# Miniprotein binders against q56419: the designs that were tried, part 164

Target 1, 326 residues: q56419
Amino acid sequence: MEGRTLEEVQEEVFKRHGVLVPKKELEDLAKALEEAGLLLTEKVEARLKEEEEKLKRERPMRLAGLSYPEGEREARAFLEAFRASYPGEGEEARVLLMPHLEPSRVPEVYGAALAALEKTPPPERIYLVGVAHRPLKEKAAALPVPFQTPFGPALPDLPALQALDALLPFELFNTPLAFREEHSLELPLFFLKGRFPEARVLPLLVARRSPELGEALKVVLRDFPGLLVLAVDLSHVGPRFGDTPLTRTLAEEARRRDLGFLERLAEGEPEAALAFLGANPTRIDGVEVVASLLPLLRERKGKVLAHRLDLEAPTLSAVGAGTLVL

## First folded at step 15 (miniprotein)

Design fb27
Fold by ESMFold2-Fast, scan of step 15:
Structure fb27 (fold): chain B 326 residues (1-326), chain A 105 residues (1-105)
Amino acid sequence: as target 1 above (326 residues)
Amino acid sequence: TEEERRFEELFKYARMYLREGYESGNPEILRQAIELFKEALEIAKRTGDPEREALVLWSLAAAYFELGDKEEARKYAREALRIAEKYGDEDVIEYAEELLWELED
C-alpha cells in the first residue's frame, strides 16, 4: 500500500520472512524511488515542452489511418461515401452545427453536413469552434498554425486570429498542448477542408462559457466574414458519462432533449434552447459553445437536417449527434 | 467444468474484441468478436444454459449492430429477447429492447 509508514513495512517484512530490514535501508530505497520519480517527472515535463514547441510550427494529423484515410485519393472517396449516406439535399449555411463524434458511428449526420457544405458558397475563412477535452489556461484558446489534413494543410487566418486576440480580455493563444490531441477540431476539419480546400481557418476551443468570445467574434466576423462552424456533440448518457445504464426511457428523453435544443436554435432562440435543457445542460458538450456564441446565433433561423443518438451497446451508453444549418 | 471454463474464456475475449472494435472502428476486430461469440453460443446451447445463451445472443446482436449489419443484429436481438423473457433475465431484456428500438429508428 503506498500510504504505509516505514515502521509498518519493516514490521510486515519481519512477520512474513523473519528478517529485520534496517529502517535506514527502507529509507534509502524510498529515497531512491522518489529521486527516480523526480527525474521521470522532469523528463515528462521536458517532453511536453518539446511537444509544445513543435505545435508552434504545425499541428500534425493524429487520427489519419484510424478515423479517416491518410492518402488524399482514399480520403476523397471516404468523404464522398459519407455524403452518399445522407439521402437528402443540403441547405446553404451561414452557421453550421455538426458533430465531432467518430464519423463511422454517425455517417448520415456527417453526410447531412456535407450536403449543407455543397449548397454553401466557398468561404474565405472558417471559424471552427470545438470543445476542449483537455484543460485550458483560459475559457477559450486558439492555435495559429497550419493543421495537417489528407487534403493538404488548413492554413490559419492570422490577421483574423490577431484581430480576435486583440478584442479578448485574455491571451487567445494560451494552451498549445490542448490542441495536440483534439478530435473536436480534427474530425470536422477533415470534412471542411475536403469541401473548401482554399479556406483559411480559425481553430478555436471553448472549455467554459465565454460571452466575451461571442461578442469579439461578432466584431471580427464583420471585418473578416466567413463560415461559423460549431463542432459539438449532443446528449451524453449512460454509465460511461456517470449516468445509470441506458434504458429506452433514458434514450427517448435524450432524443427529445437533443431535438428540442436543436429546434430552438433553428428558430433563432439560443437562450430558449439553453433553458429547454433545464437542470442538466452540461450533459450536452455543446452547451458551453452555444452559451459563448449567443450574439452570433440570435434571430438566425435555419433547419435541423439530421439527428441520431448513437448507442454504445457494450457500455449501455449513448452520444447524440446532429447537423443544423442557420 | 471444462466446458464452463471454455465458455467463460471465449466470452471474455469476445467482449474484449467487441470493445476494441467499437473504440477503433475496425470491422476486422468486430468480425473476430462475432466469431468468438458464435463459438461461445454453441457451448451455451450444448450445455443447456438459457441465461448464458440469451447473453451471448444479445452480445452477437450488439456486435452485428456495431458492424453495421442491421438484419443480423435484429435477428439476434429478437432471439435474445425471446429467451431472456422466458427466463426472467431483466438485464438482457432491457439491452435487447433498447437495441431493437434503435434498429427501428
Scores: ipSAE 0.007, ipTM 0.271, lowest interface PAE 9.0, mean pLDDT 84

Design fb28
Fold by ESMFold2-Fast, scan of step 15:
Structure fb28 (fold): chain B 326 residues (1-326), chain A 105 residues (1-105)
Amino acid sequence: as target 1 above (326 residues)
Amino acid sequence: TEEERRFEELFKYARLYLREGYESGNPEILRQAIELFKEALEIAKRTGDPEREALVLWSLAAAYFELGDKEEARKYAREALRIAEKYGDEDVIEYAEELLWELED
């Protein structure tokens, strides 16, 4: 690290590998390297390669004991408490849109998703499409390994993943490290595995619009039918997200934008949903997912089961969350 | 200036870490955000920029609140309020007052 700051090393690693290495970890490593006379960047890259190799075998839990209980019994009680928070009955889902933000913030929205899963026949596999919070080498990626949960490992559907990979113009299994810490898959998977313990999973991340992913998935779903889950959050407003403070007017605008987006999806008009957001711009992380999956969403009518704009008074910020069945 | 570029970089990354920590609930990411905000705070103090200082102090209060460190959150919120009141930043005043109200028992 001659002539470099730890922040510069951290930024370089993030740009190259999509991994945000905590500064404390870099400091500990730098001290060890000073004792051995080694270069920091080379050692960090060697450790990331080691972590990447481990991800070839399994994806461990990262949020157990934080966002959900680690033990199976406690996890089951936690999941049932979320179902109980939603007083309505669900609807059968062929496509489910559900959130991926911290569940305790919007328990009734996750409860609505659980109600829909309760009315849905157990699928052989779940196509779980989340949002990449780290850079991917391609527009989308998958990790074909068991994902650990308190309910046991969610096993990958290897034949379906291979069929998908074969139809894509890019390598599907292109960025394993992006899956190391990815709550947009881990949090929905907790609820999905709790309800469908025998279902295999296709864990997919979208970073940028990929129409080829949607076209390929339409083909794969014919041969490998299953439940399609879009794990996306809605409006992100306020200072936490680099925006202006939340006012009553801005909150009502966010609610109208979220509901207008979801209602157009429920009418089977995903292009109209995207156009609505273009006319009423807001930060919705699900836009790239919806834009990628257009062929799977067109002409599918359904129902919005729940919506909440979760307000956090201390920061005057808000995140929208919803449950939609198609 | 070089100090201005350094502040903008630190504040940009600190906000990224705060958002990631907020969404994931990962305390290590929140601690990293705090470190970056503290470095940005030293630049704001050294360059005598009270608007940037108040903004960073409020950001520290928010990060500590998410981390569950109520005492540090209260400390930074009070200091953010003091500076914001002096130069008339109504937004930071409102945020700091709401956070302080949440922290009172």
Scores: ipSAE 0.012, ipTM 0.263, lowest interface PAE 8.4, mean pLDDT 84

Design fb29
Fold by ESMFold2-Fast, scan of step 15:
Structure fb29 (fold): chain B 326 residues (1-326), chain A 105 residues (1-105)
Amino acid sequence: as target 1 above (326 residues)
Amino acid sequence: TEEERRFEELFKYARQYLREGYESGNPEILRQAIELFKEALEIAKRTGDPEREALVLWSLAAAYFELGDKEEARKYAREALRIAEKYGDEDVIEYAEELLWELED
């Protein structure tokens, strides 16, 4: 007996580290520790500290062999297949909005992004802005380490990241553990690294609206020019996301909201895009990213290259995905 | 109460993991969501909250379906339907019936 329940340990770990460890994992750990005579809370904290220390050196692939091939040759063939799924030509991007949804569900949308990247001159760096799927200590975070890919490591742009950190009212490198499993960065990065193997990356996560991030990025982009990538999904509708089962009417509403949002962004009117969504009833995940990056999106006109609402019939749910160049 | 607060935390994060597992295609994240939903289910059963119990059972059915486990998905959907029918939760009834209809063919 450590004088703590598993629920208290779980809550304390969450408050300190932003990680909600399932009770079963704590039970399994407690059984192993009973045989060794060790304190559960100390062992959990030591394990999280070891995980955090590993992330100071590199961010390993988590979805290799699941969402994309682990080997470089197979990964190149995989990219070619996705590009082939989009029948159109791309357009040059200064800003690219692309999804982070499982690629196999919306291959033509990722194909459109690849087409845009083919028309875009190789950038020295990519500002990759994803959505935090785990709590961050601050409104936004970055991890300044190499991110492993099948095409080799995507190296961090340390001077640009440090310049960004210096301009923010909070510590940018504040939640390393949030990056351990983060598909909103890993999945777009696979495509970006395959197209621009020499580009350095600023891997950024947004949890909540941070206008300070957008203002700081506007300054940093003047000194460190690069491609801005918003890795965001669109509508999330159906029982998986808290709605009733997907109806034709709900699917049509989701498509209407996705396209209305993207079209207003393409007109260089990001405030109008946010206003169009109102209360965001179809749960477009990109709202917090767009709201944070307003100064970078205003008065930039572009084109919606692709949009799809991916229907998951068995759960009667759907997720919207799109590719927009600005 | 403490248990009500605990349920809300578990259910919130379980739903986030379910969404992340769906979007990334990572079965391990789906398994993590399932474990969190199972913890939330324990609380709903202990506190005698049939509305929350049915909602969690429906969520487990959706998670197992995405994981490719049609038998577990069917099991949890039928349990959700049984509880929802008894207590008049029309939304959960619709969710469970539609999923079961899909699982038939």
Scores: ipSAE 0.056, ipTM 0.510, lowest interface PAE 5.6, mean pLDDT 86

Design fb3
Fold by ESMFold2-Fast, scan of step 15:
Structure fb3 (fold): chain B 326 residues (1-326), chain A 105 residues (1-105)
Amino acid sequence: as target 1 above (326 residues)
Amino acid sequence: TEEEREFEELFKYAREYLREGYESGNPEILRQAIELFKEALEIAKRTGDPEREALVLWSLAAAYFELGDKEEARKYAREALRIAEKYGDEDVIEYAEELLWELED
């Protein structure tokens, strides 16, 4: 006998698991549980625990058949079509910044990333750093399991992940449920696995700036060299993102802010890139990733290969995306 | 008030789900955003806040538009416009008119 409101159940689940379950789903579950005599909170938490246990074995595809094809042959053709959408040759990358936005919205930006990967020697491992879209128990997290892709599973680099965990002041392998629905890792990984099928992966999420993560990664990269990938989108403009409506002037300002940020990173000046954003009003979710990885970005010069602002005129909103090699 | 805090938390999280659904293209996340916006809408109606009500109705219209449900998008956008016009919410009037323009002609 619980005696709790749906709001109290929703709030408790959110605080413990970082998942906000709609009250309609809780109401539907409560009706089923009434016949079985089970407590609603216990049933919700049991289901979340089952999902968490599955994530200890592997991370399944969630966007296959939606953002990319399920079949390997179709996935290969899809990836090559994105490469063909970019007319340039790319540049070798030691660090790659690429988007995690739905690829069909900015195909030439993903094509530029693929072009850079073609010029890059195959790495033994990829440090894939995305943005957490759900709360994490710590500032950052990793999930040390195979991530399924149409090209086969992307295997975790367990020795490198363990070395990283040992250097951090918090438990790295926290909040597995945050990885269940995480497009900032899944979408870039599709392209990375397609180009480097033998590379191991360190799938990392940043929720809040963690300078200790960047310092630890600098140490780990010396013993476990690999490709560093920052999977981040740029400007978010418009009422969908809690910002002012998109106008022609705001679109031009967003492009200027995105390019100014990327160009300062390309000069090996990540502190200047962050200061540039701080001096100009902006909404860039990748800021926390860049701020965390400062030690890895300093004094690395490179090139901006592509930039696009994806416009959704009916909602007066836009999202920026770019490809940068360092 | 407590209800005002509940509204702000639901609305903020619903917008995060809407953003995630747009960025990932995942219709299940969009459907979850819609249900959370509906919860926020009930609070706005109960507390008698037409400004919050109009904004949530437009947000529902935007979420249905992203989901590809043009009929529901049009329905919620029209309701958002009706309330925004009655109470002089110039921002929501602009948002709703732009969306309706795309949905009709």
Scores: ipSAE 0.440, ipTM 0.756, lowest interface PAE 2.7, mean pLDDT 88

Design fb30
Fold by ESMFold2-Fast, scan of step 15:
Structure fb30 (fold): chain B 326 residues (1-326), chain A 105 residues (1-105)
Amino acid sequence: as target 1 above (326 residues)
Amino acid sequence: TEEERRFEELFKYARYYLREGYESGNPEILRQAIELFKEALEIAKRTGDPEREALVLWSLAAAYFELGDKEEARKYAREALRIAEKYGDEDVIEYAEELLWELED
C-alpha cells in the first residue's frame, strides 16, 4: 500500500518538476516524516527547493566513476584511448553532431568526434545542444552555471546566454532541476572540455521543436561566434525501450534510417533529412534538435565520419550513434 | 476505456524508466520500471489483450536481463514467447527464441 503511494508521489514530482526521485529516497523521507510528524509532499517540496538552490551555484558530475574516470590523469588517458579507437582522419567542424549514449558502447563514434575536434581551431565558446530527458516548462532551457568535469569546471558564457535569453519569447533559464541528471549534456561535455579546456559553454536542452531557438541562435552566433554541437543519439529500437522486438531486418532498417538522415544533413538539406524520416518510426532523438536549428544547418555541406547501431543480440535492442561534421 | 487509459499511462512511464535505467545503468531506476510494467501487465491480463501482454512481458524480460536477474528474465521471456506464438507475431517469436537461447547458454 505505502509503496504504491510513494510511486504516485514520485510520478507527481516527475510531472510537475521533471525530477525522477528514486523510490528508496522517498522511502527514507517517508520514515523521517513519520518520526517528525511532517507530510511527504511538504518534505519533497523542501528538498527540491534545496536541490534547485544548489544548481544556482554549480552543476556537479553525476556520471564520474561510471561513464568516465573521476581523476584528471585517468580521464585524459580515457579520452586518448577513445581517440585511438577511431583509425580515420578528422575534418574541421563548424557544426559537430555527436552522440550522448554511454561512450563505452560506441567508442569509435566518440573517437571520430575527437578526430574532428583535433582538426578544429579552439573556439571561444561551445553551443552544446542536447535532448531533454525530463519535461521542461518551455520548449528549451539552459542552466547558466559552471558544469563540473574531471578537467575542471566548464564555465558558462554568461553574455552569450543573456543575449540568447533576451531574443526568446520564453524564459530560457527555466526548469533548472532538469539539468540535475542530464547525460545528453554531461557525456559530450566530458570530451569537449578535455579537448577545449578554455572554451566557455552554453548548455542548452531541447524538449520540443523550437524554431524560435534556431532563429535566436543564428543572431547570437553572429555576435558570439563559436562551435555548435548537436549532442543527439539516432535510432532507439527494441524491447529495452518498450518497443516491438528488433529482428536483423529491422536493425538494417534502423541503420538505413540513421545513415539517410545523416547523409541528407551532410548535403546541407536538413528539411530533406526530416522529411526522409517521416513519422520517425525508429525514434531518432535528434529530430527535435535538428527541427529547432534549421537556420543553422541549411546549405552547410559536410561529412559523416562514423556510424554504429549498437545492437545487443540477447535483447534485440539497439541505439544508433553517429558523428557528422558540417 | 478507463483501464485502457491507465494501461497507456503506466506503460508510458515504465518505458521512460526502462530507457533511463538502460542509458544510465542505474539498477534502482530499472527496478522502478519493473514495478510499473508489473502493474501494466495486470491490466493487460485483465482486459485480455495479447498484443499488450506480450509487449509488457518482453519489457519485463529486457529489464530483468539488464538488471542481471537471469532467472526472472527467463521466466518473463518464456511467457512472452507463449503469448506471441498464439498471437502469431513472427518477430516476437524470433526474439524470444534468441533471448532464451542466450539465457540458457
Scores: ipSAE 0.011, ipTM 0.280, lowest interface PAE 8.6, mean pLDDT 84

Design fb31
Fold by ESMFold2-Fast, scan of step 15:
Structure fb31 (fold): chain B 326 residues (1-326), chain A 105 residues (1-105)
Amino acid sequence: as target 1 above (326 residues)
Amino acid sequence: TEEERRFEELFKYARWYLREGYESGNPEILRQAIELFKEALEIAKRTGDPEREALVLWSLAAAYFELGDKEEARKYAREALRIAEKYGDEDVIEYAEELLWELED
């Protein structure tokens, strides 16, 4: 009984605030509130407002000690090991597509991204575009605060963010809580900050296609030039993702769709890349980002440096990851 | 039914936590997935639904495996396999056999 009631509260909070509160935290809160005779919703809302206020000052590391080392020295060694996992040469990038999947699962794909960054002149700023894993109040959002990393804080480019906000038909800084636990920004940022420690960052999330974001970014990039990074994963197949168990045929289909998508982007044909996917049956999560950024991707030719469909054998599932330079 | 609706909601949230825990690597999120799956398991047992029971048992095995608790993962995978074999659930048989193979040193 109690578990179901708490899940109903959890769902309501998630719909309102874009944050999934763990059941354990709700249980602890429920016990305290039973003693006090107060409503769970009021206390959860108060705590979320407190967390939102903290996010107005900085975004702390969430995955340090889990996906990457906490210490700067250990983080440097970790980054060098990932670079060493890719035997190829990089290419200079003005646009870089890289994954946000757990790095240890696709080390040579992150290594390819690092190789590209080695060939790329240090940018003054990085437009880091990830995928929202929690609901946003608008189609896209940004958080204009320092993001902590083992290499020091990645500072926001406030003038460029303000210029972007001014051009958009919605408030850009609309859902701070969506950034509290967002690996599609944190994991790529670790690698980008390690390579370009002086670059400022525009941390952007896309939840649904926003062509107005792409049009606005095209204008802002003219006045505030920088490196555009699309931090997206590719196919998601198997039972973990509501699919049948991974078969050779399904894996081959996922690889075919991943590579066909990336190759069309490399030809400077992002509309053709989207058309190739059709209904997106293997669930490439980069679709909404690419659809939002069309004016920045058209007629830019480049190269696919790496691709991996990573098998999670215990669940018979897989996630595609790739590195593309434009 | 009300029991079926409750099972589907618990299983839906448990799978979301499992996916989020996998993507982020956060062990606390994996622990939440396990708790939700255990609640779903009690419903499946009480309602006498062996197909759902086997699926939840396999999901618990996968969650424990991700958490690094190999003994709990092995326990739940074996139980999932036992029920799936009895009822002819080829998908869960394949899932459980693959996980048990991964757990072999």
Scores: ipSAE 0.000, ipTM 0.241, lowest interface PAE 11.1, mean pLDDT 85

Design fb32
Fold by ESMFold2-Fast, scan of step 15:
Structure fb32 (fold): chain B 326 residues (1-326), chain A 105 residues (1-105)
Amino acid sequence: as target 1 above (326 residues)
Amino acid sequence: TEEERRFEELFKYAREFLREGYESGNPEILRQAIELFKEALEIAKRTGDPEREALVLWSLAAAYFELGDKEEARKYAREALRIAEKYGDEDVIEYAEELLWELED
């Protein structure tokens, strides 16, 4: 290392690649490189390039053995247990809103999504829209590779993805590294692949509202019809999320905000749903997704099947989750 | 100062990782959040900012609690409470007391 600080390396990597490398990793790498006589920045960039190249071929499972079983038999039993946790019947979905939160925290909500999928004819493709948990170079991104699951790889719909890319004012296949650790796609995909093993997937991430994405998707869906899935969590309240401690009143307000948002979507009024949230006092992560997909949600009526507020009482925090069919 | 800006940036991204770790259930993301919070803690200590120090200490306690490391969670929550009480940070006092109640017995 030739006169650069670890802080400068961390900042440069983040600015250039949208990846925040913890200083401990940089210290460990610098220690190894001191022994090898190599430059730290060049080694970090080479490592990130290698990971990015791997992601251009396929996206491996990251949460197998943690959030869901890695074996196919165990994974199928897991799906059936979640379905059993919801006592109701589903409704056919053309658009499905489901959570991406750790499934064990809200089993009834995932069970409701499974119930809806049971009533839905198998689609040829699934437009799976999640929320970026890492910076994207553009407002939205996709990764056109097979995503591994315990049920086999979920194959990308390359023609539909290319049609979408052609209609956008930005490169759709940007920021592959943002997909390395992305539970908002991996967790819903586990359930979707288990129920629709032959469906191809368009794995899409939204970081900031992109009306151009919604307009382009409206065009692509006419030529490439499929199931639209919004994989979004609802209210985020409490100190864990940088907000005021959870109280009975704040929890009731969060439930009211979540349900008011979902019910307005169910009436086919997504602009009214966004207006209802106002200044976003509960930090609903679905706002940017819904705002991007307005043309696909207008005038579609449906039903809220489930809603839960997952309480983490020891940290005075909570996350809302719901299932909505349109 | 530039150190204050670095603290703010590190703390913001550490909290995003804390959120991601909670939502995904991925312990490796929680460990990354912990390392980033530790970096932020060193800045808060060096710049002599007890309000930032107390909040980072509580954030470390919350991350260790989510990992299931009760010993580390209790250690950081107690230190957060000590500093928050000394400097009158009512929010962090409430956060730390609630977490410590869960960690008793």
Scores: ipSAE 0.455, ipTM 0.769, lowest interface PAE 2.6, mean pLDDT 88

Design fb33
Fold by ESMFold2-Fast, scan of step 15:
Structure fb33 (fold): chain B 326 residues (1-326), chain A 105 residues (1-105)
Amino acid sequence: as target 1 above (326 residues)
Amino acid sequence: TEEERRFEELFKYARELLREGYESGNPEILRQAIELFKEALEIAKRTGDPEREALVLWSLAAAYFELGDKEEARKYAREALRIAEKYGDEDVIEYAEELLWELED
């Protein structure tokens, strides 16, 4: 091992690559490397580079067998069960806001999204915008490779992605590793690919407000029309998320914040939706996405199809989820 | 201080992994969060911060509960409750009691 501590190696990797590797894993790796004469930092960096290179070819399923079935037949039955969980009819969507949390927690909300997709003509491409759960080198990123699903690979729309990249002041394809474990894209994509098997996809992640992304997307959508999907969850409240314990009052406040936010978006007033949250402090992970996409959301009226606050009583925590068509 | 920065870094990252594990249902991410919370716990104990210690212990209990490991969840929830009762952290007391009630049943 080099003359550095495990803590120093962990810190160096984090500063350079944005990955915080548990000391236990570094300790196990260091023991394995002693006889081979390899430095721990070099091995960790080589592994990260190898994973990054694999992601240049395709994005494999990570949640198959966990959040959805691996087999196509089972996956199709699973998707139909979610549609059946929503008793209402959908509305045609030009813009769809849907959740990205574990589907079994809010089946009616995913069912509402499926209902909307049933009313929507098949798009040639889907602009799927999720929330980065890992650090990005820039405010936003995309991964221009096939994303595997039980319904076959969701193919990237390379011309549209290249057009988008050309309009941005930063490199769009900047953080492949951030896509390795990203449920905000994988879970909505399962439903979107099941409904629109022939649509190509632009898989986009937002980490911080990027008004330049929204402006660029407005231009690209004129030349490459498609369905815009915002894959965002709503309120995150309670100890599981570092907040105060959930009370009836806090749960009602979370529902009010979620619905007030969604209803203002449905009126075509995204600035008013953001201002509403500013007046009513909240931990909605979709704020950065909405703030980035303002030019695409203004003056588009629509309808809130579903809303659920998923409660976990033992942890006094909740996550809000909704389906909005514009 | 350096140790305070280290604690905040570990705790924030582990909390994000716990959120991701909860939202995605991925047990591997939950296990990674648990290991990073354990590193944060060592710092909280070493720096003598009972508020941080209780919060990390509760986070470990919640992570194990989500993972389905009820025995480890009970263990950490009881430790969190003991510390929180001594130092008057009403929030952690409420969290721990609710979880222990569920585990008892």
Scores: ipSAE 0.249, ipTM 0.638, lowest interface PAE 4.5, mean pLDDT 87

Design fb34
Fold by ESMFold2-Fast, scan of step 15:
Structure fb34 (fold): chain B 326 residues (1-326), chain A 105 residues (1-105)
Amino acid sequence: as target 1 above (326 residues)
Amino acid sequence: TEEERRFEELFKYAREWLREGYESGNPEILRQAIELFKEALEIAKRTGDPEREALVLWSLAAAYFELGDKEEARKYAREALRIAEKYGDEDVIEYAEELLWELED
């Protein structure tokens, strides 16, 4: 322990390995330590290594039974309910921006995404770009294994992933543990797999802007055409995000920034979308993804199908969500 | 002080767990956030800091609300409001009142 608290151990493991270990689990591990004569950090590292090895074979469902039903029949009915929540017919997408927050909070926004997918020809592969909620060893990462869903496993497009890896100045498959608990991929994938059960997937995470990723993806998409999906949330405002309590003025500012960002993307002007946000005071997490994918977004015109600022009364906070087709 | 530092560390990690619980919907993560907040609450009570006590009580109410335990959420929200009103913490008063309003239906 060397005088370190459980909280310091938890923080160190999170910083070095990108895993937030529950305090109860650390306490249970400390008891096992006393019996076995091993340090708590050694026990945690051994378990993380075991989880990392399991991730070499498959990525299991983590949110089944919580954010979506585990059974295929129940999952299908659940997905159809989201589609029904959006009254429009959607538009065909070559690029789809959709949210990754808890779907039940913004059903009409996910419904709009489903409407767009219904108008889109089935792709051979989906480039699914999410936001890293845990540290990555590099600016971006991918995990080249089957991702389990209630609709069966979403299979990785290994040739396309290898082509991408070859073009990058860093190892693409650099942080498998970051994918163990990653809702920015799992939640959109539930909807994408339900609509396109035969499509292979390239599950990608962006932690910091990576222009080299966008340049490489532009090359790979020429040889391996597919649907590009940006799974990003918009404004994050209020105390839950280290901000002031949600006021009407702050909520209106968040909506203004969300819509101004999306409308500029819809005009094929991603640099103008980024410039509009400036210092990003409402914390739109899509900024790093858009900044990475500039070559893929320029001069693509489209349409904003839905937008909502989801108000969390318990925390006096809000998260913006939108669906954009390009 | 060491107790003040420990409170700040516990509260910081508890908030990170609460955020993770909101994003994932995982009840085990929410339960861990609750345990960390309860430890922070004991420090706030022992050090006699009503501002920190009210803030932690409100956080417990929010975590229990997300867990679906409306009875515990209402209990902690009422306690947070009582202490915040006595202390005059307008932010915690506003949070607790809004949460109680959500829980009434």
Scores: ipSAE 0.000, ipTM 0.224, lowest interface PAE 11.5, mean pLDDT 84

